# Miniprotein binders against p81326: the designs that were tried, part 25

Target 1, 226 residues: p81326
Amino acid sequence: MLHFGGFIMEINHISKILEKEREEYIRNKVEEYLKQGFSKDDAVNKANQSWRTYIGHRIQDVIYNLLKKFLKDSGLKVTTDKALNNRNLPEELDKVKRLIAINYGEYLFLPDADVIVYKVENNDIKIIAIISVKNSFRERRFETTYWKLKLKESPVTSHIKVFLATPDKDNEISYKCPNGKPKKMRIILEYELDGIYFLKEDFEETEKAKHFGKIVEDIIEISKKL
Short names: E, the ipSAE of ESMFold2; O, the ipSAE of OpenDDE; V2, 0.75 times the mean of E and O plus 0.25 times the DockQ between their complexes.

## First folded at step 18 (miniprotein)

Design y9 (at its last look DockQ between E and O 0.01; V2 from the best seeds 0.00; counts 0 for: pae E 13.6 > 1.5, pTM E .679 < .8, placed apart)
Fold by ESMFold2, look of step 18:
Structure y9 (fold): chain B 226 residues (1-226), chain A 110 residues (1-110)
Amino acid sequence: as target 1 above (226 residues)
Amino acid sequence: SDEELKEAIEKLLEAIFRIYWLLEKAGNDEAMRRIFLLMMRIWELQRRLEDTGDEELLEELRKLIEEARKIIEELRKLLEETGDEEAIKELKRLEKEIKELEKEIEKLEK
């Protein structure tokens, strides 16, 4: 496991740090929705929904910045799905977008690719990995698995590694057989994805399920073999 | 309730992933394309549910389940040609799950 002092501390505590901010965030959003004329109950529900979106984006931002920082010296570049959705896309990012997009007849969709790692060699772009960031598995539990399967269908995208990064604060996938019973979600995610990287210390480690601190080394090794 | 509707949609999504896996074994590209379009419609339904709670959502969910039944019927024909008994057993379980899901949706309408 890699032990980057600040890196490991920030990763292990990201969800907890953001939970300290929850009460103030919810209070402010409830007041905002009340000003818009929503009932108290609706304002609270909308505020909680807003928080779930906010915390997901914040975790993604932290992961993006950490990967960008620690992969830079290995010649690897990092971008996000948000950056790829900008209207005026630089040529390099336009190529990245085209290399991960999936064609569905008259529609062109990007996979669930919160963070994308790629390299540039002689003006050629090679996509190394896509990292999906999930704070919770309440909704769209298998969306990441679906996108991995779609990427495998084409020889031009079949090499792309698909990783899941999660704090998994509620232990939804942290253990393979809690209480002696197979956890279906953990089993399927581990089987189908190229790796699961936990933003905490308390989980069952396997060849594919590791601490997030290992992701930098794994990505660098993958990039050398492409 | 909204939680029961969310659970029904999640059950459908889980079933759709299992259908996709069986279709991949059967090697039918057209059916796989259909199942993906169904997945996109279900995902859109999830996003609408987070913003609204329209009665229209129940009707759309019913339409999506009917499309899934049509795909399962095609998959049944494909799997019978292969003789893959384990896949056929899994398909029978999926058919039962879809029927149970239809009953759950009927309860939600009341």
Scores: ipSAE 0.000, ipTM 0.248, lowest interface PAE 13.6, mean pLDDT 78
Fold by OpenDDE base, look of step 18:
Structure y9 (fold): chain B 226 residues (1-226), chain A 110 residues (1-110)
Amino acid sequence: as target 1 above (226 residues)
Amino acid sequence: SDEELKEAIEKLLEAIFRIYWLLEKAGNDEAMRRIFLLMMRIWELQRRLEDTGDEELLEELRKLIEEARKIIEELRKLLEETGDEEAIKELKRLEKEIKELEKEIEKLEK
């Protein structure tokens, strides 16, 4: 069984690991923005915003590369929405792009798809799953849910599983009813999505809310049914 | 070429993964953490390489290589003490991949 093994320890601490870089990053960015002519306050604000984007990408990198590595032996492939934004796509990726597109009448748009898992069989592509990566839920809390619902509306995309992967550093969705009060976001995300995978240990586990360490197995199982 | 560089980086990552698993078997958590951090930096650089061919990126790659070398030397000392022949072999492979990556970087700097 392909398991993350020792990587689980690192995964569980991903937020903490990245946070160690924050001070230096902010300092450097502030200096950069000051040189560009921004005020000190503006520079600090911009630096903080930049940091949020940066750590989001870093977490996405980890998830993408780990999935790519651990799914490789199963014959599954991984790409990103960014890779699909090129005008000149290889045929394989062009097909992937078309198979995840959402119809808006006169227009086709892609869902937010930080990671896309697919398989190729006899030159046919089957999309297995889309993984949205979120570090925090301060903004666009239900965006992933929106895309899941949109994908369900077409027989072309209705089979695609949509997962959320998050360290949930602020414990926004780690528990359903902390202190007896329902967490609306957790409940809705868990209900609408096919799964939530936590890059941490301290969370309420359910059928759909699991540790990230289980995602590879789950994806492989799904792939066998397609 | 950019493609050659990408390939070199991928080979390096493969070697790093192998070392990581060996460290896991050895139960060396500290070394595992250091290797993981190195991997994270490489992944970041790979992402950035897709966006820009900046000289700054090459410098970051150089720094990464130097860091990797330091880790390798530390691991060498550790493995020599344990007598793990398999691990030593993988370490030599990693050193080779680093040298290849350095060559590719040098080509890009000309």
Scores: ipSAE 0.574, ipTM 0.810, lowest interface PAE 1.0, mean pLDDT 87
ESMFold2 (binder alone), look of step 18: mean pLDDT 76; pTM 0.743

Design z27 (at its last look DockQ between E and O 0.69; V2 from the best seeds 0.00; counts 0 for: pae E 1.9 > 1.5)
Fold by ESMFold2, look of step 18:
Structure z27 (fold): chain B 226 residues (1-226), chain A 82 residues (1-82)
Amino acid sequence: as target 1 above (226 residues)
Amino acid sequence: SDEELKERIEKLLEEIFRIYWLLEKAGNDEAMRRIFFLMMRIWELQRRLEDTGDEELLEELRKLIEEARKIIEELRKLLEEG
């Protein structure tokens, strides 16, 4: 039967697949904004901004839906931090939210997690993993590491695995020592996180840095150890 | 009718996953990419509909379902010929 690893070609080339639609997307969006009364220059600027947001959401949608599909038969459920911030949560999701919230004295906040994997057994909920999706890295590039450290501070969240998924198009973390020099960001992310999953083929594989196609198998194995 | 549309989409997605499996077995990379892109379009509209409740997205999604049925028929014929 079909398994998650069969998507490796499409997943590793997802940025190239999406880029093929860019020109048509921009033209359609410009036409839409012109019909709304924007000037041509404003319509073009808004269309380009729209494209950048669109790409980010498309990658997140793919990850969410494929994980939801391929983890279901193992009794694993998937949600997102956006869904958990909804005002009228179903009881199950409200429990999930309370189980991953971090206490800052008077305030409770969710870690920045794009995708959350959990299971329900005997009316108990166990959080398995969170996956942070990053398309590129910036000055504040260690946000995922911060959340891992905060989750480790409490015995009720210390078991939660924290993964990073990235196409890493600009090779910011693909290799530990590019050109013979240690890449601080890759080294620290790999050390602190439970795994890095690349949505591309060209990167340095290690025990923690893997093809995204391995993530379903890894999550299932982790869930058996709880 | 919204519940009927949701059921149609879930049935369609399961058929799409089955076709992907057959295309993978046949080694047809171009067809696999085509149906993967179709899945992405369906997922994006489902998310936008859930997030916003915009009724115009329902009609867009119905049109995409019709387009998807045509693509599936085309790919099934390709699998039979191959």
Scores: ipSAE 0.517, ipTM 0.829, lowest interface PAE 1.9, mean pLDDT 85
Fold by OpenDDE base, look of step 18:
Structure z27 (fold): chain B 226 residues (1-226), chain A 82 residues (1-82)
Amino acid sequence: as target 1 above (226 residues)
Amino acid sequence: SDEELKERIEKLLEEIFRIYWLLEKAGNDEAMRRIFFLMMRIWELQRRLEDTGDEELLEELRKLIEEARKIIEELRKLLEEG
């Protein structure tokens, strides 16, 4: 938490902060879709879907930029899967892309990698970690786990740590066994992934489930072992 | 140029981080929140600009940079008076 300082306060409330914009956003989007000829019900549904995407990107922006900032002094670099989708990549990013690619026989595909952390030493690139950012787990609950397992299958990528960062707005994975009932999703994600980092205060902390404020330190420590 | 703009934004963001730290020391939570929102807006526009290359977003980003500079100056004055 030492690295983020006062930003922890904002991070802990990121979902709540962004939620304040929801009503206005939805209203504007509904109006936009109505003008496009959609029915009121369809417009509302589309607006809600748009909001989910929007808020996801906003959270990802925060995480990406904070990691970029706070890892910089350690000589670590960050990028995104989106940045790697460009046709004309700088040599460095082209290497990064190749080092995270998953083999499917005749094809190579990239894992979902909202944030990619890597270092450059003596012109050699080492991928340190991939961070998946999720606001909610209503859809694609184990997608990050899939990618972790796929990365483990190759000696080229098996060392790459896969982390999940989430505010867990709906408290789907904040606790392992609330009221004596195991939360399957939390247990599986914690077991399969290298870590879960929460952008909130109210969660069950474990060795793998930590506050987002710890992620910088953890990544730096991992980087030293590579 | 695009590179010049990126550099300007990076410098601005560094300044925002500095002022945020000073605001934290001053215990000004309201101003901290305000400057955090400003950063989020900058980051959003940067992302969208990178995604789309839309020149309209470039202009919007330029306007936001100017707004940010004014806010930073206001906050600096506040810190000096406090």
Scores: ipSAE 0.747, ipTM 0.904, lowest interface PAE 0.6, mean pLDDT 91
ESMFold2 (binder alone), look of step 18: mean pLDDT 77; pTM 0.690

Design z28 (at its last look DockQ between E and O 0.01; V2 from the best seeds 0.00; counts 0 for: pae E 9.7 > 1.5, pTM E .725 < .8, placed apart)
Fold by ESMFold2, look of step 18:
Structure z28 (fold): chain B 226 residues (1-226), chain A 82 residues (1-82)
Amino acid sequence: as target 1 above (226 residues)
Amino acid sequence: SDEELKERIEKLMEEIFRIYWLLEKAGNDEAMRRIFLLMMRIWELQRRLEDTGDEELLEELRKLIEEARKIIEELRKLLEEG
């Protein structure tokens, strides 16, 4: 039997665990790029970018598997944006995709919805929450808040909770007012989103900013209100 | 540099969100659609660049940023006149 608490404690240290893999990964990627003819400097830069993509996917996969495992007994289902982009979608997932898609006239876009939690009631799909997984805030800092605002515009999607999950390794949003100075990004994200879940121990906890271990309990509580 | 490009995109997104709220207040649905499509194109290219590191995507993104600046200026003038 796997203990939920033990797994959750490990995920709060996911960046440290994955950092042990980084040196070997970078070395192998640099060698690969050098074989392709890139200069040493270009190979190193490309390897570091490749690592950031890799670690982001690893964290998303861990979160997906955790939610799938521990939400199953509550009748909740979990999918990913990768699964929704598959060409051969079963009817259930096609409905999930349509329920979160944003219509821009001739274009239909999926929000940044790395992990989606939903339930099925009498052939009807109810989207409970989407979780955006961000390893860093170097790029597209407010994309998640934009998607929350768009989902709020329609009564059909306004109930969908939008969460951010992050290790926040560089402390970009960990504290609201470090050294007495407001951190605009943390304040805006906390205001606009339904919750921020940190995959680390060192951050300022609030009603919306919590340890990642609380996310299963929170999602279950929310689902009971639908 | 790559960092310079990321800062330009962030600043551009701030301007887009400011204009978006003004357009919504004004009820200009067509202008809002234009700005949203612009945001989607920029984010999609940025995501593809993160995934691939393709230098051609960098130049495509730079061109799109400049296109976006021109559209934002056009919309800002529209809001000032009406």
Scores: ipSAE 0.010, ipTM 0.404, lowest interface PAE 9.7, mean pLDDT 80
Fold by OpenDDE base, look of step 18:
Structure z28 (fold): chain B 226 residues (1-226), chain A 82 residues (1-82)
Amino acid sequence: as target 1 above (226 residues)
Amino acid sequence: SDEELKERIEKLMEEIFRIYWLLEKAGNDEAMRRIFLLMMRIWELQRRLEDTGDEELLEELRKLIEEARKIIEELRKLLEEG
């Protein structure tokens, strides 16, 4: 946790911090949707959905920018899948895009990659890791696992580490066997992914399930082996 | 220009990280939280601006940058007096 220092305190409370904005956000969005002609019930539902997307982006922003900052001194670079969707990519990012692409025969598609960590050595790009950011697992619980498995299928991408970063607000994957009952999702995600990093303190730590504060060190170590 | 703005934000963020570190040393958790929230807001606006290119967001971001600079300066003074 040496790299993040005092930021760990904020990271651990990220969900709580963001939750303080929820009431105002929802109110404003409800009003917006009402003005658009939606019913009250529809407006509320849409506002709640919008909030879920919004907080997901906010958490992703934190993770992206912190990783970018704390990996910089190690010569590692960070980008996002969104940045790669640009039509006019710099050469470097174009190479990154090609190196994470998944082959579907006639088509190449990018995995969901909220954060992409790579290095440039001797004008060659090496992809180190992809970090998927999830606030909750209500939907698309194994999407990250799918992408990990797909990346493994090619010698071009098989080395890429896939990590999940989450505050796990609803405690869906924080523990493997609470009350003696196995949490299927935690077990599968931990088995299939290269690591899970929690933006909270209350979780069961394992070799693969660690505090987010460890992610920088882990990525740097992986980078040295590539 | 977009590049100039990015550079300004980068410089600002460097200053924010520096002041955050100083606040941490001083044990000022409240100020640390305030700075963190400010960072989050800057990052949000940057992302949204990149996504939309909305000039209103650009202006909002500019205002926020100026506010951030003032806050940083205030905190620096506080740290020097303490």
Scores: ipSAE 0.809, ipTM 0.923, lowest interface PAE 0.6, mean pLDDT 91
ESMFold2 (binder alone), look of step 18: mean pLDDT 79; pTM 0.719

Design z29 (at its last look DockQ between E and O 0.76; V2 from the best seeds 0.75)
Fold by OpenDDE base, look of step 18:
Structure z29 (fold): chain B 226 residues (1-226), chain A 82 residues (1-82)
Amino acid sequence: as target 1 above (226 residues)
Amino acid sequence: SDEELKERIEKLLEEIFRIYWLLEKAGNDEALRRIFLLMMRIWELQRRLEDTGDEELLEELRKLIEEARKIIEELRKLLEEG
């Protein structure tokens, strides 16, 4: 955990920190939707949905920027799938985009890639890892797994590590077998993905399931092998 | 310019990381939280600005940068007095 230092404490409490903003956020959004002509019930529902999206982005911001900061000295670069959706991409990012694209015959599509880590060596780009950021697993539980499997199907992308980063606020995947009952989602995600990184302290650690504080070191190590 | 603003933000963030490290050594958890929240807000605005290009966000970001500078200065003084 040498790289993040004191940030680990804040990372561990990220969900709690963000939750403090929820009441005000919801109130403001409800008012906004009411002004738009929605019913009270619809406004509340929409506000809650908006909040889920909002906090997801906020967590992603933290992960993206911390990785960008702490990987910089190692010569590693970070981008996002959103950045790659630009029509006028710099040459470097255009190459990155092409190197993560998944072939569907007549079409190429990008995987969900909240964070993309790559290096540039001798003017060649090597994709190192894709990090998917999830706050909760209520929806699209195995989406990241799908993309991992798709990336494995091509020799161009098969080397790309796929990681999941999550605070797992609802403790959906924090433990493999709580009370002796297997958590299907944890087991499958851990099996299929290259790693799960938790933005919290209370989880079952394994070889693949680690604290987020380890992600920088792991990525650097992977980078050295490519 | 947009590039100038980006540079200013990068410099500010570098300074924030430096002060964060010093605050960590000083054991000032409250200040650490405050700085972290500030960083989060900066990152949010940066993302939103990149996504939308909304000029109103530029102004908000500029205000936040100035606020951040003041906070950093206050914290530096605190560290010097401690």
Scores: ipSAE 0.777, ipTM 0.908, lowest interface PAE 0.6, mean pLDDT 91
Fold by ESMFold2, look of step 18:
Order: structure tokens, then sequence, then C-alpha cells
Structure z29 (fold): chain B 226 residues (1-226), chain A 82 residues (1-82)
């Protein structure tokens, strides 16, 4: 009855919807930090940083919950890197953790993956894809490509698709050649990642750069190919 | 209990999804945006509760459930009028 495509309108406007909350959010956070003893300048800086984290988490929540709902009937499950860091993991999630961990000599770390999609076949777990959700590219611009490259280094993880999902409201990666000059960040992200999914309509669509409304179908298709 | 609250939230979200679908078919964009904001707020509180285990968030979530029921009834009336 309800299809993932039914959320396209709200997905296209998600940044605009969240932006309406900004003024009140900042005002409340500044007051909160002032009461904690921060100076005015520090409170404003912390409030702006808090806002950026807040909208990122709000978008992550939407993506996680929509994927969880609409992949379930295809036998696909979702989790997060945060959930995998819990101390007392069920056996299924413990296996997911071991199958995605990256070796740094004496240490094992999870890639930064806001959403992890996997399936279970005959008690075996196959990780299908990870999705990194980015609201802004001001910091850690190529973090997602770093994790793709690390996953490619091992035959155990090299099949895992790595996607980026973003509203990109400031048009940092929406076009390959804005003003006639190649945009390095868009070109590198598209080259290295398996896909970029935009939570807006205004972007340059390519085989790898698509509207977020296509992600469920793409993940299901990939999972059938193993 | 946490399990009781999780069940209440699941039922609420399923009802919200049904209303979302009806509002989309009716073409009521303002009501659709209103119920989508409600979904996002519920999901935000669920995540924060899962991340922190802060019991103050349990009370905040219970209050949101009651607010959500009021919003749902208002939207059902709009669907009947349309």
Amino acid sequence: as target 1 above (226 residues)
Amino acid sequence: SDEELKERIEKLLEEIFRIYWLLEKAGNDEALRRIFLLMMRIWELQRRLEDTGDEELLEELRKLIEEARKIIEELRKLLEEG
C-alpha cells in the first residue's frame, strides 16, 4: 500500500523543513550553554556546532527508519556502527561487526557507517552496503572514500557497496563542473564510491549520482546479485 | 516498562504511516508535512533514548505519544471532511 516513493516530496524538502527549526534551536542552545557558564561567544559557537550535529542526526534518523521499513520485506536488515559498538551484542550483530571491521595492526575498528545493510542466508551473514549520511562537506570531506578504500583492501569486505546520502543544500557536490571548472570533491566522490544519493531534486544526475528515492530499489537489486 | 513503551511507539508509527498514505492520496500537502514532522520527532527521541538510556527521555516520549494522538485525530477529521 504505502511505497517508499510516497516519501519523495518530503525527502526533497527535508533540508528546508529542518532549516525552519534553526532560529529557535540556536536561541535555546545559546541559553542552555550560558546557564552552564560558557561565555556568549563560546555559547554561540557551540550552538552552531550543535545545530550541524542535530540536523545530521535528524536526516540519519529518517534514512535509517525508512530503509529499515522498506527493506524488511525483501529479507534485508539494517543496523548502524553505533549499534555495533554496544557491549552485549546479539550473536547476529556480533557477526556483522566482525565481517565489516577493518584491521589496523593490533586494533580493529568499524568504518564510520551511519547505516549498514545486510542479509542472513542459512545462518550466514552477507553485508550488502553501507550508507554514510553527510549534511555538510566542510570537515572530513573524503572520509567516506577513505572507508571505501580500506574496505577494498580485504577480500572479505571488498564486495561491500559504499554509498553517500546527502541533501547537499549548499551545492558542494551537486554538479561536476560548476562555472565551467571541475569540482574536485564531486568528481572524486563519484569516482571512488559506489553511489551518491541526493535528498533534493537539483543536482547533476549520472549513473552513480541519483535521487535518494532510488536507493531501496538499487539495494534490493544489488542484494540479488550477492 | 521499556518493552511496553516500544510496543506503543510501534503501533503509533504504523498508524502514522497509514495516515501519511491517506494524506498523500488526498493531496493535502500541509497535513502531510505536519505528520512527517511528527514522525521525525518520534524517531529522534527513539534514537536519543537508545543512545543514552536517559529516563527523562521516557517521559518526554510518553508526552509526545499523547500529542501525536491528538494530531492524528485532527488529521482524521480533515480526511473525513475532504
Scores: ipSAE 0.719, ipTM 0.889, lowest interface PAE 1.0, mean pLDDT 87
ESMFold2 (binder alone), look of step 18: mean pLDDT 77; pTM 0.696

Design z30 (at its last look DockQ between E and O 0.76; V2 from the best seeds 0.77)
Fold by OpenDDE base, look of step 18:
Structure z30 (fold): chain B 226 residues (1-226), chain A 82 residues (1-82)
Amino acid sequence: as target 1 above (226 residues)
Amino acid sequence: SDEELKERIEKLLEEIFRIYWLLEKAGNDEAMRRIFLLMMRIWELQRRLDDTGDEELLEELRKLIEEARKIIEELRKLLEEG
């Protein structure tokens, strides 16, 4: 079984690693926006927003590519919601897209699915898990929970596990009851989701809240039961 | 071709993983970090290229591939001397 091994060290410091790039990134973006005619305050705000998006993508890149690598030997495949937003999909991905779609009556919509794990058996596709990647929880705190609940409403998608992967840089959900006060977000996310995986060491571990290093094993185990 | 480039990158990434494993065995954390950062940069460019199709990113990616090859060669030498 392929384990992350030494990559765990890098995973644990992913936020710190990326933060080293922030100052230069912000400076360059501010200069870019100033040249576009924005005020200094607007340029700074836009640069900060750009950074949030950028760092989110970088973390997602790591998670996606590591999962793709470490699940390959098990015969499991990985894709993204972005890859499914193509007009000309291969048959396999078209099937994946249809199997994660949520019914809204007249319309079908895809859940937010940063990473989608599936298997192909006897030409049939089974969706195993959706992983949502969040760097911070400043916005859309329960969006992943919404999608989990929606997926449960259909027998077609009810089996799909929904996981959250996060470095939780601001310690918003790392602990359930820091200083004796319940963290609403941690409690709700842990209750509603199938698992939370942390890209850090400093967190309260539970049955559902685990280190990211365990996600491959957990996904493989789930895949065997489907 | 775009397909040839993708294949080259995939092979390069496989080599990076192999070197990373060897570095781990050697206990060279600094080199591990260095090669991990390189891998992250490759993944970023791949994503951006896939998302935008911007040909300007191809040249950047080619440069990064050459840089990566040099780094891998350096690290291989380091492992052979250790």
Scores: ipSAE 0.815, ipTM 0.924, lowest interface PAE 0.5, mean pLDDT 91
Fold by ESMFold2, look of step 18:
Structure z30 (fold): chain B 226 residues (1-226), chain A 82 residues (1-82)
Amino acid sequence: as target 1 above (226 residues)
Amino acid sequence: SDEELKERIEKLLEEIFRIYWLLEKAGNDEAMRRIFLLMMRIWELQRRLDDTGDEELLEELRKLIEEARKIIEELRKLLEEG
């Protein structure tokens, strides 16, 4: 039978798969920016930035579509923060948006949530989990933990599981104590978040740090308790 | 129409998922990679269409559906030989 675990080989190598596209992508983007009048140095910098955005979107596409496919039979629905920022929201998604928004007095903001899992029971919506997809921790390395802490501040949102999904190809958070030295970023992320799901094979597995192939089973288990 | 195209893509993706599973059982890593790349391309175009509503992306999707059918037929033949 078709199952989510069947994609584990491709998922664990997603960075390698996408990396094969990089050289052609960069070449095409540099050419495009040169035609717009940018200098060679500026065109290269812009192309590299464009690549990072592109690869992030490609990984999010995979995660979103696989979760959508494999959570459907359990009555779970999946959306994205991009979809929730649409001006013309269906009533169901408008309710999802309101249920994850964080109150800052006069302002309401959505947490950084790339993928959102929820269920609908008798016109009542329950947010199960949000998944933040990070390809790199160069900037805003603790942004996901901030949003977890903010969600914990309200009874309406405190139950929401906050997961991080990452290929972590540069090994920024793969190990707790590389060479015997505590890695602050990995330790804090693992402590504060409900789970870290790696899209690769080589990392230190713990109760919270798991292969991405486990995420569907984990989400389904959580949903049964809500 | 846009709705007809979306239904064709959904049916195509369901067929692709079935072929992926059969390839997994057969242990054909190269073919699994090829079909996974196809899924990723379809998903990327769907996202761009949803984000922009760009009519030129509709034509890109139609061409990708044609390419996908050819790839699916090739992989079905490989599964029959195995």
Scores: ipSAE 0.741, ipTM 0.896, lowest interface PAE 0.9, mean pLDDT 88
ESMFold2 (binder alone), look of step 18: mean pLDDT 78; pTM 0.702

